# VH-VL binders against q86iv5: the designs that were tried, part 30

Target 1, 237 residues: q86iv5
Amino acid sequence: LDSCSICVDFVGNSLNDLLNIILNSGVIGTCGDLCSAVPGGQIVDTVCDLLCDYVGVDEFIKLISDVDPDPIYICEKISVCKTNDNAAASLDLVQINPQNGTVGGTFTLSIAYTVTNTIATGQLAFNIIDPTGNAFGDAVLLVQQSPEQYTQQFQFQATPSEQESFPNGLYTVQALVCEGSCGSPHPNTYTLANGTTTFTISGADSSSMSGAGSFSGSSQSTQTGAASGSGSGFALF
Below, E stands for the ipSAE of ESMFold2; O stands for the ipSAE of OpenDDE; V2 stands for 0.75 times the mean of E and O plus 0.25 times the DockQ between their complexes.

## First folded at step 11 (VH-VL; framework fv_rosmantuzumab)

Design z3 (at its last look DockQ between E and O 0.56; V2 from the best seeds 0.00; counts 0 for: pae O 3.1 > 2)
Fold by OpenDDE, look of step 11:
Structure z3 (fold): chain C 237 residues (1-237), chain A 120 residues (1-120), chain B 111 residues (1-111)
Amino acid sequence: as target 1 above (237 residues)
Amino acid sequence: QVQLVQSGAEVKKPGASVKVSCKASGYTFTDYSIHWVRQAPGQGLEWIGYIWPSGGRTGYNQKFQNRVTMTRDTSTSTAYMELSRLRSEDTAVYYCARVPLYSSGWFDYWGQGTTLTVSS
Amino acid sequence: DIQMTQSPSSLSASVGDRVTITCKASQSVDYSGSSYMNWYQQKPGKAPKLLIYYASSLQSGVPSRFSGSGSGTDFTLTISPVQAEDFATYYCQQSYRYPYTFGAGTKLELK
């Protein structure tokens, strides 16, 4: 398991818990005081303690308590995630299928991009903008991506929810490859490449208001990474 | 084979202290935390605390705060639990248990238990 | 602290029966798509034995007649078919947050 991925995942998932602890627990004198209160059992406690020890409890609290906390930035600041100011990439393809769909239908977004200089810590992100200007999307963490071609697919169902009503009309897809968090104002963050495509939704399928559009991102990362040793690392993901 | 072997039964008076040992074998001692759980006669299980073998970090149930101390000797793969200011209510079987470091916190192997009797 | 409520406190069954034990947590024990609930078997005079972790994962060496299910606050342990060696006390345990806490136990007795 990559320490950077673990860090970003922990901070992202536990940020609110950490903030609540900081606000409600009074004086926090040690990393143990902070981390022992975080939900997620022994794994979360271990990760929290490890990360906190890198910088000390005061600095860790300061980072978490930032006005705009960014998990990637925080992990970079504590030197768990690396940065590359010379990272470079290009977007090769942004495709949505079908190009014409209906409400309730399933859409597949395919994004292909080429890294030309290593992305140390970044994101592949996309935004879908509906005809009214409302946007929704998702992102995938990129860690130490060497120069090569990559492809990512995303699927979503156009089922109306509180977050998105999926009105009829023209939709715009924006895809981004970034060093750091896409759109973040923090240092060592910038957009490497972007691209757009469009698709249409027509016809209301009156079927069942089933809940929140769960983006099931099947990341088939064919990382042919070398089989390093059998440590049964529980993927925190 | 994974084994946790605990020290023998103890009889103590109120106000005294007891130190229980747990010797681990059959695995890498630093790859697992040691937790302590007690069980009063005819009662359920109560979690006491944990120790991380590598760094020696501990966490205790607040119920035992300031009365319990957990230590370890990595050279002998042995964990220790000391409980001070003993009360009659501390009468129980005390267990050490192994927990994988990168797990959700299940106890996969247990010691045989150490019976503590606190009586005047 | 998270309170764990087991039901029933005791149950009588025959060999070959299907038995279900329930555990309710006072709050959700789910985190990042996993349920931090474990189940143990304890026989008289012995230490507890791990049966199930992550609510539904079977510990190595445990017979397949044991199964766990549930999420959030409600969990179940099922034994089917019950064997003669299964008469014991069973405990649920949450590892969502310190302090770890156990249910009061369910005693499975021979009918």
Scores: ipSAE 0.034, ipTM 0.630, lowest interface PAE 3.1, mean pLDDT 88
Fold by ESMFold2, look of step 11:
Structure z3 (fold): chain C 237 residues (1-237), chain A 120 residues (1-120), chain B 111 residues (1-111)
Amino acid sequence: as target 1 above (237 residues)
Amino acid sequence: QVQLVQSGAEVKKPGASVKVSCKASGYTFTDYSIHWVRQAPGQGLEWIGYIWPSGGRTGYNQKFQNRVTMTRDTSTSTAYMELSRLRSEDTAVYYCARVPLYSSGWFDYWGQGTTLTVSS
Amino acid sequence: DIQMTQSPSSLSASVGDRVTITCKASQSVDYSGSSYMNWYQQKPGKAPKLLIYYASSLQSGVPSRFSGSGSGTDFTLTISPVQAEDFATYYCQQSYRYPYTFGAGTKLELK
């Protein structure tokens, strides 16, 4: 795993803890004062300390205290993640299977995209908008994606939860390829391509709760994520 | 061939200080932090603190904050723990153990332990 | 501080038995999909020995009859089948947040 990916993962997982430490401690004089208080074991302390020492504790605190904090942007400002203002890509395929499914069923979202100028640090992201307008989604980090064709699959089970009930009706899928965080207003951020598709869910409703839908993805294969707590820096489009 | 060799047993009176050494060999000393853990007779394990050998950063369990000092000498690959203002309840076996810096914080190798007895 | 509640405090087993030891943390010790729970064996007069890290990963040189499982707050060490050399005290330890804390120990006695 590269330093950019490590930074984005660290900031994405630890941002709220870092903010709480800053607010509750008042004055933080060293990176050790800040980083040793972050949960997640020795490796999180080590990554935090390395990143913090690279820019200095005062600048590090400023970056993570930004009004609109963004893990990719923070890691770009630290200079651990690169930017390319001329990044370019197109979406070749946005496809959901099955197009007609049922509550509790498994859906596979397949996205193919072609990079025509390197994506330095960006995202492949999607939103799914249910019939009532509620949206959920996920993203995968793209680091130094050279010009070539890529494929990614995401799977989720339409299991009702407090966050998404999966009502019957028409769902809209929105897919984005971005330099920087998709939807972010920060500098060096661009939507490079977008695409949509739809699917339907039909069947009897249910009042029972089970694990939340999970998302997984890879550039060439399918992977699974954690239930009910899938981490994503992805905001609504 | 990883080894952590600690200094010998100590007998001290209340109010004194003790300094325990932990000599590391068989690995790159600066790739691992050194942690100290104690075990009172018939009791469980209690974490005291750590030292990062490359930068010397330390962190201590709050109950020892005002009495413990951890240092290291990278030229001899040796870590030290000094405990001051000793009390009878400090009687315990003191262990050093190493932790990989890019790990969750498990103690993969332990020293043999140093027995400290504090009595008048 | 994260309190670790280990049970049972002691148990007796025969060679060939399946033994389970549980450890409950007072809060989740998970980070980024990994559980920061480690297990150690300690024999009388000896330093502890690492058995399991990341809740379920077996340390090199540890027999495969040892296994770990669990996530969040609830963790289990399993020994199956128990051998005569497994008489010892077993400790869980969280490494999620300082200060690192240990369970009180479980003494496994051969009967």
Scores: ipSAE 0.460, ipTM 0.774, lowest interface PAE 2.8, mean pLDDT 87
ESMFold2 (binder alone), look of step 11: mean pLDDT 93; pTM 0.953

Design z4 (at its last look DockQ between E and O 0.10; V2 from the best seeds 0.00; counts 0 for: pae E 6.8 > 2, placed apart)
Fold by ESMFold2, look of step 11:
Structure z4 (fold): chain C 237 residues (1-237), chain A 120 residues (1-120), chain B 111 residues (1-111)
Amino acid sequence: as target 1 above (237 residues)
Amino acid sequence: QVQLVQSGAEVKKPGASVKVSCKASGYTFTDYSIHWVRQAPGQGLEWIGYIWPSGGRTGYNQKFQNRVTMTRDTSTSTAYMELSRLRSEDTAVYYCARVPLFSSGWFDYWGQGTTLTVSS
Amino acid sequence: DIQMTQSPSSLSASVGDRVTITCKASQSVDYSGSSYMNWYQQKPGKAPKLLIYAASSLQSGVPSRFSGSGSGTDFTLTISPVQAEDFATYYCQQSYRYPYTFGAGTKLELK
């Protein structure tokens, strides 16, 4: 456990609570005022106080009140996470198996990528677009990924839900490797590589479900190489 | 390769001040706080306080609040502790130790210690 | 402040023995299923060395004959089997709240 991953995890887990406290409080004059209201016990309050005290309560509130708040960006602004504007990577493989499956079936997404200049703080992200245009996905946090070849596998079951019905047809998989949060407009953020593949689902029709926000549920990820890789998140681009 | 190298032994008279240095190497200086702990001869360990290198934030044990000042120089990756108005009971070995920025507060690497003797 | 009561103050043992050292905090040092109690070894003239953090997690490079256990207010450090290089003073330390506090130490001596 490194300080960058701890910061991103704290901000990501506490962002909604922090925003709610800011919205509902008339006066926040100290980091203690803000952080003591965050649920999660004294350790969470202590991490909150340390981060908030580092930049000052007013700047901390500005960062988390941004119309597009971003845990990676916040942790970069407070210098807990590093940036590399020259980060570089390529995607070697974006492959899904089976390419022709059924609703309820299990799919394995394999992504191989090569880092050619260190990714300081970034993401490996994917998005799956169903035949109706509805999307779901996931991302993992990349911290100080040195130049090397890496692989990541995700596994999901195509079980219909309110978030994704898994209708019959052609699905598109998009994969991204990024410095910073994929798709973010914030400084020090770059899409380093992207790739696509497709698969089909045929059989029983599950088209009545509405979309957005569905995720891989039973995903199992593995990392080969020297750097950390796990930090699931929602990956709409 | 993580190292915390402290300045050499000091002999001081009561009423003087001492400034101990702690030079860090082998890691990113701003990812860890530096804490100071002392140990009187034949005694246990006593926490003095901390400094956060990136912003210079300090927190002191109330016992030392008006006699201790902690500073740092990020360009040289060096932390400093200054103790003023010295008394004979300040005779001790003074250690710096690092704590990961968002950890629960364990001291994973320590300096070699700086012996301070306060006598007339 | 959280007071740390460490027992015994000294202990005699032979190589090959199993020894236990206890530490009692004046209030709980637990949070979310983790205990914020750490253990250090100190040899004469040397800086302390981290052995155990979070009550039971073994620091990298520390031999597996060292183990920690406990929760709430009551914690133990176990050395089994004791080796010749283990004769030293051992300290517990709480990291739950500032000011961080240490036990008074337990000196492990050769019998």
Scores: ipSAE 0.016, ipTM 0.463, lowest interface PAE 6.8, mean pLDDT 84
Fold by OpenDDE, look of step 11:
Structure z4 (fold): chain C 237 residues (1-237), chain A 120 residues (1-120), chain B 111 residues (1-111)
Amino acid sequence: as target 1 above (237 residues)
Amino acid sequence: QVQLVQSGAEVKKPGASVKVSCKASGYTFTDYSIHWVRQAPGQGLEWIGYIWPSGGRTGYNQKFQNRVTMTRDTSTSTAYMELSRLRSEDTAVYYCARVPLFSSGWFDYWGQGTTLTVSS
Amino acid sequence: DIQMTQSPSSLSASVGDRVTITCKASQSVDYSGSSYMNWYQQKPGKAPKLLIYAASSLQSGVPSRFSGSGSGTDFTLTISPVQAEDFATYYCQQSYRYPYTFGAGTKLELK
């Protein structure tokens, strides 16, 4: 298991818990006081221990309390994740199938990209913009991707939810390859490549299934990154 | 081969202190935390605490608060557990075990155990 | 503290049998899509040995006749078929939160 992937995953999942502890516990004197109260203790404690060694508890609290907390950046700060300011990539293909679908239908997004200089820690992200301007999407963590061609597929069902109603009309897909977190204002973050495609949704299939659009990413690349697709609509833009 | 080798058996009187060592070999010492677990005769397992070898950070079971001190020597890849103000109830086999730092917290390798007998 | 209730406390079986041991946590030990539950085997006079980690992952070198399942609060260790060397005491352990806690153990005896 890659330490960077583990760090990013657990920091991301622990942010709310950490914030709640900070808000409810008053003055936090040590990283131990903060981290020992969080579930998943060993990994969180490991990250906390590393952060305490590098930045101290005050800076750590500042990092997690940021308006836009960035798990990748936090893991880079403690040198668990690496950075490459010279990372480079190009987007080769952005395709959605079918190009014409219906509400309740399943769509497959395929993205192909070429790395020309190693992505140390980054993301492959996509954003789907509906006809009303509402956006939803997902991202995959990229760790130490050497120069080569990569392909990623995402699947989603166009089932109406509180987050997305899937109105009839033209949809726009934006795909991004980034060093660091896409759209993040933090250092060592760069958009390396972007691309767009469109598709249409027509006809309301009234099937009432309140299914939260679970993005199941099947990565054909052998890196077993457990994409825990938490369906939080990352509005990248 | 991964090995954790503990110090020998101890016999102490109530009120005394004991320091048990755990020497690690066959792996990178700083990539794993060392945990301590004890087992009273005929009883189950009880978690005592942990130490991070890289920074020396410790966490203790509150039951042992103010009586247990965990230390390490990175140059010799050795962890130590000191238990003070010993009681008869502290009679047990004490184990050290390693845990990967980036894991869900399983004990994959154990020391052979150190028997502590506390008797008047 | 999270309490671990292990059952049964003792079990008799024959070689070739299927054995099931259960462990119940006083609260969920799931976090971020993983279960923080581990299983150990202990023989008399020896240190515990890791069998299963993260509820269902088999430790390297452990025979495939050992398996773990469960999530949330309810977990199971299964041994099938039981071999002569499997007669020992088994413990569940949660690593969800400090302090780590163990079940009281299940002694598997030859019938």
Scores: ipSAE 0.430, ipTM 0.752, lowest interface PAE 1.2, mean pLDDT 88
ESMFold2 (binder alone), look of step 11: mean pLDDT 93; pTM 0.953

Design z5 (at its last look DockQ between E and O 0.18; V2 from the best seeds 0.00; counts 0 for: pae E 10.4 > 2, placed apart)
Fold by OpenDDE, look of step 11:
Structure z5 (fold): chain C 237 residues (1-237), chain A 120 residues (1-120), chain B 111 residues (1-111)
Amino acid sequence: as target 1 above (237 residues)
Amino acid sequence: QVQLVQSGAEVKKPGASVKVSCKASGYTFTDYSIHWVRQAPGQGLEWIGYIWPSGGRTGYNQKFQNRVTMTRDTSTSTAYMELSRLRSEDTAVYYCARVPLYSSGWFDYWGQGTTLTVSS
Amino acid sequence: DIQMTQSPSSLSASVGDRVTITCKASQSVDYSGSSYMNWYQQKPGKAPKLLIYAASSLQSGVPSRFSGSGSGTDFTLTISPVQAEDFATYYCQQSYRWPYTFGAGTKLELK
């Protein structure tokens, strides 16, 4: 397991919990006091302790309590994730299939990009903008991507929800490759490449208010990170 | 050789307390947490809680909250579980088990178990 | 709490058979690409013995006839071929969230 991915995952998933603990618990004297209150199991507590101990409880609280907390930035600041100010990439393809669909239909977004200088810690992100200007999307964490061509696919179902009604009309897809979090104001964040495509949705069927469009990103990321070490211990540091 | 040796069988009355010991040997005591699991007669396994020898952090199953106390003595590599206000339902075999720190949380070695009988 | 549902509760098999035990969690037990599911064997009057950790990793000293698979909510323990010493009760356990929880167990009996 990649320590950077673990860090970003932890901070991203536990940020609200950590903030609530910080706000409600008064004076937190130790990392143990903070981390033991985070919902989870041993792995969550362990990751929390390791990250907190690395920088100290005061600094950790400060980072978490930032006005605009960014999990990638936080993990970079505690030196778990790496940065590359010289990262470079180009977008090769942004394609959505079908180009003409209906409400309730499944769409597949394919993004191809080429890294020309290593992305240390970044994102592949996309936004879908509906005809009314409402946007929804997702992102994939990129960690130590060497110069190579990459492809990522995303699927979504155009099922109306509270978050997106999927009106009929022209939709715009924006794809971004970034060092750091896409759109983040934090240091060591850059948009490396962007591209757009469009598609249409017709035939709004008002019927099934089923839940939030679960983006099932099948990231075939060949995480080659099978560290052959015998003991499945999280060697974060 | 890794060993966890528990204290002997206990017979207690309702309302009493029991303290079970678990002596560890054959490994670095501080590199593993000690967990406690019980099994009622003919029943499944129930997790009670854990202690981290390093720093003495504890976590308890809420079901046992305010009745269970886990401690350790690092000088003797011994973990203790105390259960108070005993009930008939506490009749079970109590096991200690080690879990590697910074692991996914498996119990790789177990004590032999301590039988607790709570009867009026 | 995460509920663990094992199936079947009991199974009869012969030596040489292939046996499959399933465990379903009430929620996903995956975190950062790993599954926090473990399998144990217990014989009468003995403590449980670890067989599989992290869904598919074989514990040292455990025979290769034991294997684990699965992710998310659905997990499987397979024994193939079953040996005479394998007749016991098997438990799944999640270590994703406190409190840790076990399945109700599956008793493997000789036909």
Scores: ipSAE 0.166, ipTM 0.665, lowest interface PAE 2.4, mean pLDDT 89
Fold by ESMFold2, look of step 11:
Structure z5 (fold): chain C 237 residues (1-237), chain A 120 residues (1-120), chain B 111 residues (1-111)
Amino acid sequence: as target 1 above (237 residues)
Amino acid sequence: QVQLVQSGAEVKKPGASVKVSCKASGYTFTDYSIHWVRQAPGQGLEWIGYIWPSGGRTGYNQKFQNRVTMTRDTSTSTAYMELSRLRSEDTAVYYCARVPLYSSGWFDYWGQGTTLTVSS
Amino acid sequence: DIQMTQSPSSLSASVGDRVTITCKASQSVDYSGSSYMNWYQQKPGKAPKLLIYAASSLQSGVPSRFSGSGSGTDFTLTISPVQAEDFATYYCQQSYRWPYTFGAGTKLELK
């Protein structure tokens, strides 16, 4: 795992804890003061110290304390992740199967994209918008994606939950390829391509609100399979 | 056969320093951090700090930060803790213990303890 | 620092009894679905011995009569049935934040 990915993973998992420590502590004068309070034991403390010491404690606190903190942007500002303002890509395919399914059914989202100028640090992201306007989705980190063709697959089961009931009707899938964090207002952030598709859920009673919806993601075909996608019932952009 | 063998008992005067050793055997020394914990007579346990033998990174309890130094020698699989400017309240048994990588910070094996007496 | 309040400070029991020792942290010690709470046994003149890690996981070689439970701020060590070799002092320890801290101990004595 490269330093950019390590940084984004650490910041993403620890951002809320770091914000709480910064805002609720009276004085933080060293990286040790900040990082010793982060939960996760010695391995998390070590990563925190290395990243914080790399840029200096004052700049690290400033980046974490931003109004809209963003793990990718933070790692770019501390120069562990690179940026490319000329990154370019296109969406070749946004496809969901089955296009007509039922509550409880499993859906596979396939996204193919072509990078035409290196994505230095960015995302492949998607939202699924239900008939009532409620959205959920996920994203995967893209680091130093050279000009090539790529594919990614995501899978979810339409199991009703408090966060998403999976009502009957038309669903819209939105997919984005971005330099930087998709939808972020921060500098060096660009939507490089977007695409949509639709699917329907019908033929089954969707009145049950029991159980929790879940999401599973995987990388397929043109690169090594990726980590699990986790998260449910949130909109990315 | 994991073993942590510590140096022998010490008697010191206030203001002096002590250096306690902890020799590890029976495992890969650089796969575990070494922590130091003390226990004053009739009292509970107090964490002093740790050292990561790979690279030598340390972290100290703020109570001891200006008085403690932890080092290691990877060629002998030995960790050291030095405590300076000793006071009578530093009288305690000092333990080394190891913590596994990818753990929630539990001490799975302990040294036998080193008794330190600080008296005038 | 996270303060660990352990109760009772001592208790007496007979062989065969069920014993419960509690530990309360001054703030939650949970992170990412895991509880950063550990339990140790210490006999006089000896180093502590790990019993339970991550709130409920039994250390290898520890008898199943020891069990741990709890989450957040409230944790429990249970010994059932108590055996003659179990008379000792028991400590909880959080590994959630630096500095790691221990409870004051619970001395289990023969009734």
Scores: ipSAE 0.007, ipTM 0.465, lowest interface PAE 10.4, mean pLDDT 84
ESMFold2 (binder alone), look of step 11: mean pLDDT 93; pTM 0.951

